# VHH binders against WD repeat domain-containing protein 83 (wdr83), part 31

Target 1, 315 residues: WD repeat domain-containing protein 83 (wdr83), of Danio rerio (Zebrafish) (Brachydanio rerio) (q6dh44)
Amino acid sequence: MAFPQPRPQAPQLPQHLWRTVDCQQGAVRAVRFNADGNYLLTCGSDKSLKLWSVSRGTLLKTYSGHGYEVLDADGSYDNSQLCSCSSDKTVILWDVASGQVTRKLRGHAGKVNCVQFNEEATVMLSGSIDGTVRCWDTRSRRMEPIQILDESQDGISSLKVSEHELLTGSVDGRVRRYDLRMGQLQVDYIGSPITCVCFSRDGQCTLSSSLDSTVRLLDKSTGEMLGEYSGHVNKGYKLDCCLTDKDTHVLSCSEDGHVYYWDLVEGSLTLKLPVGKAVVQSLSFHPTEPRLLTSMEGRVQVWGAEPEDAAENES
Below, E stands for the ipSAE of ESMFold2; O stands for the ipSAE of OpenDDE; V2 stands for 0.75 times the mean of E and O plus 0.25 times the DockQ between their complexes.

## First folded at step 15 (VHH; framework vhh_7z1x_3)

Design p2 (from n3 with T105E S107N T108K; at its last look DockQ between E and O 0.86; V2 from the best seeds 0.82)
Fold by OpenDDE, look of step 15:
Structure p2 (fold): chain B 315 residues (1-315), chain A 126 residues (1-126)
Amino acid sequence: as target 1 above (315 residues)
Amino acid sequence: QVQLVETGGGLVQPGGSLRLSCTASGFTFSRYAMYWVRQAPGKGLEWLSEINYRGSSTSYADSVKGRFTISRDNAKNTLYLQMNSLQPDDTAVYFCAKRFTYTKEGNKWEYTFDYWGQGTQVTVSS
């Protein structure tokens, strides 16, 4: 009599509010976990980047140097450096400990919407409304980009790096995947302005959100549409989407004040998380734990799968 | 096996019209964006048009914009290209394609398609 293997416990989704942080940065345009998930970054309309403790919700450092609102940021793998981009058309490399600008890079012709490090943090990649992706060497004193990708017919709204691949979403309605090693570019035509892109954890799929209020899962290798997720509202804002740490669910921000969770395989709505009454602009899922960051107006929320008191006892 | 079969080509006079069809098999047609491309004699592949998987959005090259219309019937696994106001420079073999890939050759990106049919010849001549 084979003992029924316990049904794998349905992955726990972050639905419990742990804390709310008033960032005092005006509108928070982006919220991001750092590489290890212990810290969070907030990008503000006040032209600052802020670093916070996730566990304590306390402000650790403010990074000032941009001339306009900060639109995106990323932390290096070793937590030693930050990169950010701004409506001031610049990309900045920061020293985390000192808070000092190490590089201020100019070259984009428009606001820079997205920025990310490569795995080794030797290159920063930035996407702009000017339709270009620019790659910047973090180790060089050279102020010029080492590479410019200009295949997009409209602005770059989002980009993600995975190993040797670059994924971009554009307002032109296309998702572009660059294999930087092979010198190949694959284009998937979605047909609606892309607001956010990401890779699945296993690297086999791409996720894209667009202004037609639809999130789509594509097979990376074939371009096949594997899943469509709808029910949220995404018509006028650049909203974030992502996958959970185990690629079980799709998440999307919404203009109706909620975060939507869908089952990846079934496509069904699993959870509608009430964040507030305004547009949820940005979200970030923890790299290894079921934790979620959301930004709405000037506040950031930290969400967990269990009440906060219960999570501290298991650590 | 993925198959794409283009039909509807022929000889037309300048200013004439043709409707091309591409019948797809061996894959789930409704889950893919589709493309029309052409190759003129002695020239490389030229991208003409694209349509998303639902047929709700389309895009065109400047060379054919306003003259060509891409459409699809997912129930019939068929892609269409209505070509109006044809010109001699439209003379080419026309292909439907499933995927759009660029390969970098030196400093230039070249169009490569993963799957295309045998093509249909379109000749525009007086």
Scores: ipSAE 0.914, ipTM 0.959, lowest interface PAE 0.5, mean pLDDT 93
Fold by ESMFold2, look of step 15:
Structure p2 (fold): chain B 315 residues (1-315), chain A 126 residues (1-126)
Amino acid sequence: as target 1 above (315 residues)
Amino acid sequence: QVQLVETGGGLVQPGGSLRLSCTASGFTFSRYAMYWVRQAPGKGLEWLSEINYRGSSTSYADSVKGRFTISRDNAKNTLYLQMNSLQPDDTAVYFCAKRFTYTKEGNKWEYTFDYWGQGTQVTVSS
C-alpha cells in the first residue's frame, strides 16, 4: 500500500461579505488598499478622494482639490502621503495628516487613468489617455516631470511599479515592461485594449486584462503565455484584475456584476462572486491576507475568507 | 532547443508576390506572439508585422500595410507572411522572431529578439 497524498484543502478566497460602505462620492471609479492593508482609498466621480478604516468601515478623511472625477490613487509605504489622478489632467500629491495638497502637477494632455508611487515614494508615475507615462519627483519643488515615456501608440490604462520595473497596459493592445535602470523595454502583444496590469506576488509573472474578455498570465522573463482565463464579461469598461495574496488564483471584475476567480494553474473557474447587479468596476486585494475590496456604482464592499466575527478575534 | 526556420524567399519581378513560411520547434508556438522583421543590405533591422497568440489580432508597419499579410497556423507551428505588390525596396533578408526588447541608445532605437531564424532572402529585380 502506498502513502496517500493529502487532499488539497479549500482555497482561502474572500467570499464572505463583511461590510458595505455607501461612499457618497457618486460612482467610485477605483478602490485601493493602502500599503499595509489597514486603510482603503475611494476615488469618486464627485471629485473627492476618501480614506477609510477597513476594519471599522468608517470615514477618516476627505481630500478635495481635483476639478473632475478622481480615477486612481495610491498611498506611500509610510502612510504619510497620497497621490491621485483625475480626468482634470492632473496628478495631486497630498499630505495625509493635514489633508492639504502638497503639489498639483500638470502636463498630461488628457485624463490621467492611473498613478502609483515607487516603493520608496521618491517618485510618482502616472499614465494618461495621451499615451504617455510621466515620472514626477516627490521630494523637490520641481513641477516638471523627471521623465516622459511616450512609446505607446494609444492611451495608458494601467501601470504598476515594482523595484526598478514599470509595467504598463495600453489601449494599443500591448503590455510594456520598462527596466528603468538599464533603459530597456520589453513588449508583449496581447492584441486587445488592455484594461489592467499587475505583477504576481513572487514577481515572476505579469497579469493583464483586456477588452476581449480575457485575462492572461505571462512569464515575465520570456513572454510565454502561462494561463488564459475567460468566462467573464469585459467588453467596454476599464476593469481591474489581480492575483490572490498567495498567487493561487486569478481574479477579474466583470460587467455582469460578479468577480470571477480562476485557479491559476488549472485555469478552471473556482468562484463567481455575486457583488451586485451593475458593472463591478474596481477591485483591490489585500497585500497579505485573503481580503478583497470591490466597488460597484457608489458602494464599496469588503470581503473576507471567513465570517467577520471569526476573523476579527475580538473578545 | 528553440529553432525558427524561414523559407519561401527568392527572386521576383516588381509587382510580384511571395509567401514566406517560418517553422518553429523547441517551444510551444501557440504560447507566443510572433513577428516578421527584415534587414536590407547595409541597413538595420526593420520591424514589419506582429500577430498575437491565437492569430486574432495583427499589426503592420506603415511601409507594408495593405501589401503584406501575417498569419499563423498553430497546428503546424508555422508563421506566414504573404507579400504582394513587391517593389525593389522590399529586397532584404526576412526573419521571423519572438519577443523583442528595444533600447533607446543615443538618438535611435535598437531591437533585439529572444530568438530569430537564419532568414530567407527576398530579391525584387527585373
Scores: ipSAE 0.695, ipTM 0.876, lowest interface PAE 1.4, mean pLDDT 90
ESMFold2 (binder alone), look of step 15: mean pLDDT 80; pTM 0.786

Design p3 (from n3 with R54K K104W T105E S107N T108K E110T; at its last look DockQ between E and O 0.94; V2 from the best seeds 0.82)
Fold by ESMFold2, look of step 15:
Structure p3 (fold): chain B 315 residues (1-315), chain A 126 residues (1-126)
Amino acid sequence: as target 1 above (315 residues)
Amino acid sequence: QVQLVETGGGLVQPGGSLRLSCTASGFTFSRYAMYWVRQAPGKGLEWLSEINYKGSSTSYADSVKGRFTISRDNAKNTLYLQMNSLQPDDTAVYFCAKRFTYTWEGNKWTYTFDYWGQGTQVTVSS
């Protein structure tokens, strides 16, 4: 004799404002959680990179060394290193604790839009408006890239690394997925300039946002479009998209001052989160908890699934 | 089972036109970007054009730009290639394709297509 299974509950979504951080960095071009989600990075148009405590909203360290605005950053898995990229055409590797520049890497012919460590932090990957991805060894003092990928017909807007795969988004309207071990490349034609790419948490899908105001979920292995999410505004800005910590929802920034949430499977709009009255430029989802960072102009906001004070009062 | 069936090839004189069709079955056609490629005698595969899911965007190789037009009808699961101003060096077997992979061979990329039909012969001869 079998009993009925309980109906699964809808996951709680970060929609309650916990804090606002005025970063004093000019415009914040990108906001990123570190690997464990306890810290956040802010990439300033004032040329600074800043590290903050998520829980306290307090500044911990400022990293100065870029000659122009900082466009993206990433933290290593062990929290010992940061990488960043800038309109100054460079990639910088930083020692977190000392704040010192370990390496300042040149070679890109234009502004560098995106940067990430691989999982082991043995390599940094950077993507530039010059249409190239460059791979840099973090362990040596060599100043030349160990690999240059130049297949794109236009600038690189976004990249992500998962296992031995590199996913890139290009202004040429294509999402490219490289298998770096096998020397293979698969190309998916979206047909509109790509602004952001990412892998699903289960590694089976890719997500892309593009300037036709559409976010698309593709089956990684077949290229089949599994979902198409719209209703937001993305016509001219490099805006972030992502999936929730459990792959239940798709998120996108929007030029209308909102973050949009769609149910991944059904494709229906679940939440239109009012962040403010300007372009929401960047977002980052916590690695394991329902917590969201948003960047709008010079401010970063932290959002939780329950009101912060109500959550403490209910315990 | 995925099937792509190309039709519409034939013999034409230089300056002539042909319209190729590719009928798809065994998959949800509208969920894929689609491609035309060709293979001339004794040569490798040449990518020609691509079209996104709804047909709102297209792209062409320089060798066919302005002469060839890719289109699709998702209601009929059919991909088309209108070929105008044909010249003898357009002689090839033409295939439609669902997805392709580049492989790095040490000094250059070569590509294969994940799924393709039997192709349709186009011959341009005086």
Scores: ipSAE 0.655, ipTM 0.867, lowest interface PAE 1.5, mean pLDDT 90
Fold by OpenDDE, look of step 15:
Structure p3 (fold): chain B 315 residues (1-315), chain A 126 residues (1-126)
Amino acid sequence: as target 1 above (315 residues)
Amino acid sequence: QVQLVETGGGLVQPGGSLRLSCTASGFTFSRYAMYWVRQAPGKGLEWLSEINYKGSSTSYADSVKGRFTISRDNAKNTLYLQMNSLQPDDTAVYFCAKRFTYTWEGNKWTYTFDYWGQGTQVTVSS
């Protein structure tokens, strides 16, 4: 009598509000987990970057140095460095502990919308409305980019790095995947301004959101459209999308104050998370746990799959 | 096996019109953006136009903008290129393509296409 293998418990989705943090940064343009998920970064219209404890919701450090609003940020793998970008057209490298500017890099001709480290944190990659991606050496005192990618016909709205690949989304309606080792560029024409891009965890697919209120899953190797996800509102804002830690669900911000969850394979709406009454601008999914960060106006919310009291007892 | 078959080419006078068709098989046509490209004698591949998977959005090269129109019928697995106001410099073999890749050759990007048909000859001559 083969013991019925317990049906794999349906992946638990973050739906329980753990805490709300008033960031006091004006509008929060981006929220990001750090590499290990213990800390979160907030980018504010007040020109600051802030580091917070996820578990406590307490402010740990404020990073000041940008001349305009901070639009995106990323933490290094070892939590020693941060990078940020701004409407002031600059990219900044920060020392996490001291809070000091290590490098302030100039070169973009317009606001810088997105920034990320490579895996080793030796390079920062930034995307701008000027239609370029610029790669910056974090170890060099050189202030010039080591590489400029200018194939986009319009502004870069989002970029992600996975191993030796760079994924970009552009207002020109195209998703571009660069294989930096092979010197190859793959272009997928979506036809609507891209607002966000990301890789699946297994690296086999790309996810893109666009201003036609649609999120799309593509096969990375073939460019085949594997899934379309709709129901949310994305018409006027640069909104974030992502996949869950186990690639089971697609998430998207929405202008209607919700975060939408879709089943990756079935394409069906699984959960409509009520965040508030304003535009949910940014989201970040925890790298290993079913936890979600959302930003709306000047507030950041931390969400979990279980009530907060229950999660502390299992650790 | 992926197959693309281009038809509709021919000889036309300057100012004339042609409609090219590309019939696709061996893959789910409606899940891919499609492209028209051409190759003139002694020249490299030139990208002309692209259409998204639904046919709701299109883009054109400056060389053909305002003269050429790309469209698709997903039910028929067919891609179209309406060419108006044809000029002698439009003389080329025309190809439909499923996907293209750029390869860096040291100083420039070169176009490669994953799949294309045999092409159809378009000749514009008085």
Scores: ipSAE 0.913, ipTM 0.960, lowest interface PAE 0.5, mean pLDDT 93
ESMFold2 (binder alone), look of step 15: mean pLDDT 81; pTM 0.790

Design p4 (from n3 with Y111I; at its last look DockQ between E and O 0.87; V2 from the best seeds 0.82)
Fold by ESMFold2, look of step 15:
Structure p4 (fold): chain B 315 residues (1-315), chain A 126 residues (1-126)
Amino acid sequence: as target 1 above (315 residues)
Amino acid sequence: QVQLVETGGGLVQPGGSLRLSCTASGFTFSRYAMYWVRQAPGKGLEWLSEINYRGSSTSYADSVKGRFTISRDNAKNTLYLQMNSLQPDDTAVYFCAKRFTYTKTGSTWEITFDYWGQGTQVTVSS
C-alpha cells in the first residue's frame, strides 16, 4: 500500500503568539533556547536564572547564586550543565538537575556581557565590558582562565563559538573572528558599537547588529558586506539579532517594541512583528522549527508560524 | 583579479603634504572596509588607518592621528589618504588593503597579506 507524498508548502515565519510568560525576575535581560529547543532560559535583573518548558510554559527550576543581574546564559549540548554571566563580574557553571553551582569564576574586571559553551562543553567563553574574552575549563578544578583575549579596544558585547572559531562583537565597532587552532584573527570594521553577533546556520556568513540601527551580513571568508538591514531602532540598548532556522531571514530586536524580519537575499522588510510598547531586548530562534522567543520587560513570549490550533501544540 | 593601485607618492620636505590615491578593481569596492598601511625601510608593516563601507566612520593609529585623513569615493572606486605635517619618520612605501590576516607570532599579532602591486613611495627629506 502506497500513501501519497504531501505537497511541499512554503515555510512561514513565527508571527502568531502562542504563550506569554510572566517570569517574575524583574527585567529579563536575555532569553535562550537550549540546544534541542525544548527548554528556555531567562536571565533576570533580580539575579536569578530560570529554566522553563517551552511546550507547557511552566517553570522547571530557579538558579540562584549571582550577586547582581544575570546578563546571558547558555545550555550545554547534553542538557546537563548551564553557564551564566552577570554584572557581578562572574561566570557560573551550574548542574542543571540539582541546581547547584559547580564553579563560580572570577577574574573579569567588569560586568560580563556574554557567555557560551564551546560545542563539546569542555570550555566556557565569556566577554566583558573590561574588553577581554576569557576561556574557562569546565572539566578541572582550576579557577584561572585557560586563555585571555585582549585585542579589543573597548568592551565585548557578544560572542559566539562554532567549531574552532570564536566570533566577538565589541563596543569599538569591530567584529573579530579568531581561528584558535591556527592563531589567526580576522577583523571587520563596522564602525559603530556592536550589540550582537552570530554565525549563519551554514557557517559561511556572520551577522552583526550595532548602535547605528543597522544589522549587517558579511561573507566570513572575504569580509564583503552582503546585506545591510535597517528601519528598526537600536541606539542605546544591547539588542539581539539572529537568522532563521534555515537562513532565509534576518531578525532584529528593536527599541520600538517590534521584532523586524528582513529577507536575507533581497534585504526587504518581510514582517514587523508587534511585541509590545517597550524595548524588545532579547530574542532567540528555535534550532530547527519556526519558533521565536522574545523578551520585553519582565515577560517572555513564544511565537509560532501557525495559529493557536497548530497540531504540534495540541495534546 | 583583485587589483589595488596606489599613486601620489613623492619627495617632500618636512612639514609638507601629500595626497595618496588607491584605485580598486576586480571587486565591489563599496562592500569592503578599506585600510592604509606602510612599510619603512628595514621595518615591518604598520597599520595606519581604516574606513568603513560607507565612509561614515574612520580610525587612525596614534602615530598619524590628527595629521592623516582617510576618505573614500565609492562612485570612483578610490581610497584616499591626505597626509599633512609630514616628518622624516613617515618615509615609507604606502599600501592600501581591503583585508588583513593577523597571525600570532610569539606574544604579539603580526599583519600578513599578499601585496597587490608595488605601493607608492613617500620620502620626507631635506
Scores: ipSAE 0.740, ipTM 0.888, lowest interface PAE 1.0, mean pLDDT 90
Fold by OpenDDE, look of step 15:
Structure p4 (fold): chain B 315 residues (1-315), chain A 126 residues (1-126)
Amino acid sequence: as target 1 above (315 residues)
Amino acid sequence: QVQLVETGGGLVQPGGSLRLSCTASGFTFSRYAMYWVRQAPGKGLEWLSEINYRGSSTSYADSVKGRFTISRDNAKNTLYLQMNSLQPDDTAVYFCAKRFTYTKTGSTWEITFDYWGQGTQVTVSS
């Protein structure tokens, strides 16, 4: 008698609004979970970075020091440091607890669109409209980048780090994957300005969004187009895309006020999440749980797979 | 097995035209961006042009921009390169490729292709 294998419970998607936070930062350009998912970061047009409790929705700390709008941020693995980048052409390293600027790094010739730590938080990587990726040592007193990657023919819109690999998306329509150990660069030509890139959780695929209103899944090793996801609107803005925690679905922001969910394998639209009436600028998926952050105008929303009251009873 | 077969090369006079074809097999052609590269005698591989998987976007090296046109027919698994206004410095073996990798050698990046054909010889001479 073959015990009926429990039907794999259909992955629950975040569709229930838990909380709306008015960030009071003007336009929120980026929202990011920290490493453990307990906190969220907001980057504002008011030139500030803010740290919030996800569960409480309360403001914990404001980080001030940029001269223009903050465009992206990332938290270190141990939650001790933050990095951010700005239209002021700088990258800043912050001490989380004190709120103080540890390093203010200059060198980019244009606005810096994206920033991320390596796994050990020993290096910050930043991408700029100047077409360069700059790597910065967080431990060094030297203010110069340790490495400059300038192979892009146009601005860098997005970058992600996974182990020893760097993934970049450029306005030149190319996704570039650097193997920093091997000294290799793989280029995939998409042909439309890239707005966002990410790795799949298993590290086997790359996801890219572009201004032709299409998200694409590529095999990292072969460059094969595995999936195309469309239906959303991405024509004029740098919008985020990502995969769910279990690589079951593709998510994308949209200019029509929605977040779109697609089945990764089938390519079919699974959910059209109504966020609001304006452009959804940024999204971040929780690293281990079915939770989603979205930013629209000056507000951030936290979404869960179940109503908030039900989630507290299982803890 | 991945196969790329280039044809259409030959001898032409300066100012002449050629159309190269590359027939692909052993992989899903429509799921890949494709590239033309060439190798002149005594020189390394030179990237010339790229086309996305749908054929909706193309890019060219400065050396061939305005003279060469890349296109594709996914139904026929064929990549094309129309070459106009050919010059003696265009003399090379031309290859189609599915993917390329840059490898850093010292301070320079060298192009390597994972899959490429046998190539077709183009000779431009008076």
Scores: ipSAE 0.929, ipTM 0.969, lowest interface PAE 0.4, mean pLDDT 94
ESMFold2 (binder alone), look of step 15: mean pLDDT 80; pTM 0.777
ESMFold2, look of step 16: ipSAE 0.693; ipTM 0.872
ESMFold2 (binder alone), look of step 16: mean pLDDT 80; pTM 0.778
OpenDDE, look of step 16: ipSAE 0.925; ipTM 0.967

Design p5 (from n3 with A33V; at its last look DockQ between E and O 0.94; V2 from the best seeds 0.00; counts 0 for: unsure alone 64.8 < 65)
Fold by OpenDDE, look of step 15:
Structure p5 (fold): chain B 315 residues (1-315), chain A 126 residues (1-126)
Amino acid sequence: as target 1 above (315 residues)
Amino acid sequence: QVQLVETGGGLVQPGGSLRLSCTASGFTFSRYVMYWVRQAPGKGLEWLSEINYRGSSTSYADSVKGRFTISRDNAKNTLYLQMNSLQPDDTAVYFCAKRFTYTKTGSTWEYTFDYWGQGTQVTVSS
């Protein structure tokens, strides 16, 4: 009698509000987990980047140095460095511990919308409304980019790095995947301004959101559209989308104050998470746990799959 | 097996019109962006136009903008190219494709298409 293998427990989705943090940064433009998920970064219209404890919700450090609003940020794999970008057209490298500016990089002709480290944190990649992606050496004293990618016909709204690949989304309605080793470029024509892009965990798929209120899953190798997700509202804002830690669900921000969860394979709406009454602008999913960060106006929310009191007892 | 069959080519006078068709099989047509490209004698491949999955958005090369129109019928697995105001410089073999890759050679990007048909000859001559 083969013991019925326990039905794989349906992946638990973050739906329980653990805490709300008033960031005191004006509008929070981006919220990001750090590499290990223990800390979160907030980018504010007050021109600051802030580092917070996820578990405590307490402010740990404020990073000041930008001349305008901070639009995006990323943490290095070892939590020693941060990078950020701003409407001031600059990218900044920060020392996490001291809070000091290590590098302030100039060169973009417009606001810088997105920034990320490569895996080794030796390069920062930034995307701008000027239609370029710029790669910056974090170890060099050189202030010039080591590489400029200018194939986009309009502004870069989002970029993600996975190993040797760079994924970009542009207002020109195209998703571009660069193989930096092979010198190859794949272009997928979505036809609507892209707001966010990301890789699946396994690196086989790309996810893109666009101003036609649609999120699309593409096969990276073939360009085949594998999934189309709709029901949310994305018409006027640069909103984030992502996949869960296990690539089971697609998430998207919405202008209607909700985060939408879809089953990745079935395409069906699984959960409509009520965040508030305003535009949910940014979200970040925890790298290894079912936890979600959302930003709306000046507040950041931390969400878990279980009530907070129950999660502390299992650790 | 992926198949793309282009038809509708021929000989036309300058200022004339042609409508090309591409019938797709062996893959889910509606799940792919589709492209028209051409190759003139002694020249490389030239990208002409692209159309998104549902046909709601299109883009054109400057060389054909305002003269050519790309469209698709997903129910028929068919891609179309309406060509108006044809010129002698439009003489080429025309291909439909479902994907292309850019490869950087030196300072230039070169087109590589993954799947294309046998093409259809378009000749524009007085």
Scores: ipSAE 0.912, ipTM 0.957, lowest interface PAE 0.5, mean pLDDT 93
Fold by ESMFold2, look of step 15:
Structure p5 (fold): chain B 315 residues (1-315), chain A 126 residues (1-126)
Amino acid sequence: as target 1 above (315 residues)
Amino acid sequence: QVQLVETGGGLVQPGGSLRLSCTASGFTFSRYVMYWVRQAPGKGLEWLSEINYRGSSTSYADSVKGRFTISRDNAKNTLYLQMNSLQPDDTAVYFCAKRFTYTKTGSTWEYTFDYWGQGTQVTVSS
C-alpha cells in the first residue's frame, strides 16, 4: 500500500507578540515597515516621526518639522530618504542619516492623509482631504508638483503605487486605479468612504476597506469582486487593511481592538488577534516575512509567526 | 457570450415615466458594479448612474438626480432604471454597462465599456 503524501502546511500567521514599544508620540496614526522590513516608522499625533529598529525595538531617530500631527510616512528603497505628510497641509522629504528636512512641499489645501515614494524614489505621491493627488519630483529643486490628479469628488484617504500604477481610495466611495503611462483610469464604486487601499503581492488584485465595515478584494483587470470580508468594526476611523506576505489572508484593523484575518479564498475568519481595548488604528505587514506591526493609541506591537526565541534561529 | 439586453424604452410625453430593464447573462452579475449610460442624437455617451455590488449605494449624474432611480435584482440578474419626470432632452438610446475605462485626451475624458447591449430607445415628445 502507498504511503499518503503529507498535507500541505497552513501558512504561518503572525500571532505571537514579540515586542511592545511605547512610542511617546501621543496617538500613533500610522506604522510602516521600511522597504526591507528591518526598520519601522511611527507617525505621531505629537507632530513627530520616529524611526525604530525592528529587531532591537530601539529608537534610532526622531524627525521634527511638521506643525501638526503626522498622518503617514514612507521610506525610500535604499533607506536614504523618508517622506511624511501631515495635518499641516505639507509633505516633507527627509534625509534619513542627518535628520534634516530636504524639502517641505506646500500646495495642498487641506490635511494630507497619505504619502508614498514610487519604487525608484524619483517621485512622491500625496493624497489630501482637498480631493487631489499630487506628484512631486524628489530630485528637482522645483517646489510645484509635477502633476495634480483631481478626479475625486471628495478627500483622498489612501494611496499606493506599484510600477506605473497608482491606486487611490476616496471619501467619495470610489477606488481609482491610474495607469500613469497610458493616461487611463479605472473606477470601482464601493459606495462607502474608503479608508485604505492596497495591491495584492502578485499585482493582480486590489483590496479596499471602507466605513461600511467591509473589506473587498477585486480583480484588477476585470473589476470582479472576488471576496468580501466582514465581522470587524470600521464605522468612523481611517483603518488599514492588507494582504499577508504570500497573499493567503486578508487583514484589517478594527475599532474593537482586534486585527481580523480572513482566508483570502474561503472568506472565513481565521484569526481574531487581540491587540488591546482601543481602536487598532494602523497595521503594516512585512514585505517578505510573516511579521506584523500594529498601532493602538501610543504603542506599537511587533507580531511574529512563532515565539521570539524560535525566531532567532531564522535570522 | 457575455450579454446585456436593455428593454422598456418607448415613446412617452413630457412629464411621463418609463422603467428600463437590463438582463445580464454570461457572467456573475452580483460581482460587478453596474451602470446606466445614454447617447442622445448627435452627442457622445453620457454617464447617468451606478450601483454597487449589493445595491446598498447608488450615485447619479446631476442631470438626472432626483428623477431617475437605479436598482438591481441579483437573483434575476437584472438591472433597472426608473425614469420619472421625463423631458425632451432625455431622448436617447439607453445602455447598461458592466465597467468603464477612462482615457484622458488633453483636458477631456473619453470612456469605453467592457461589454454593451444594443440599447433601448427612449423618445420624449409631445
Scores: ipSAE 0.715, ipTM 0.875, lowest interface PAE 1.2, mean pLDDT 90
ESMFold2 (binder alone), look of step 15: mean pLDDT 78; pTM 0.763

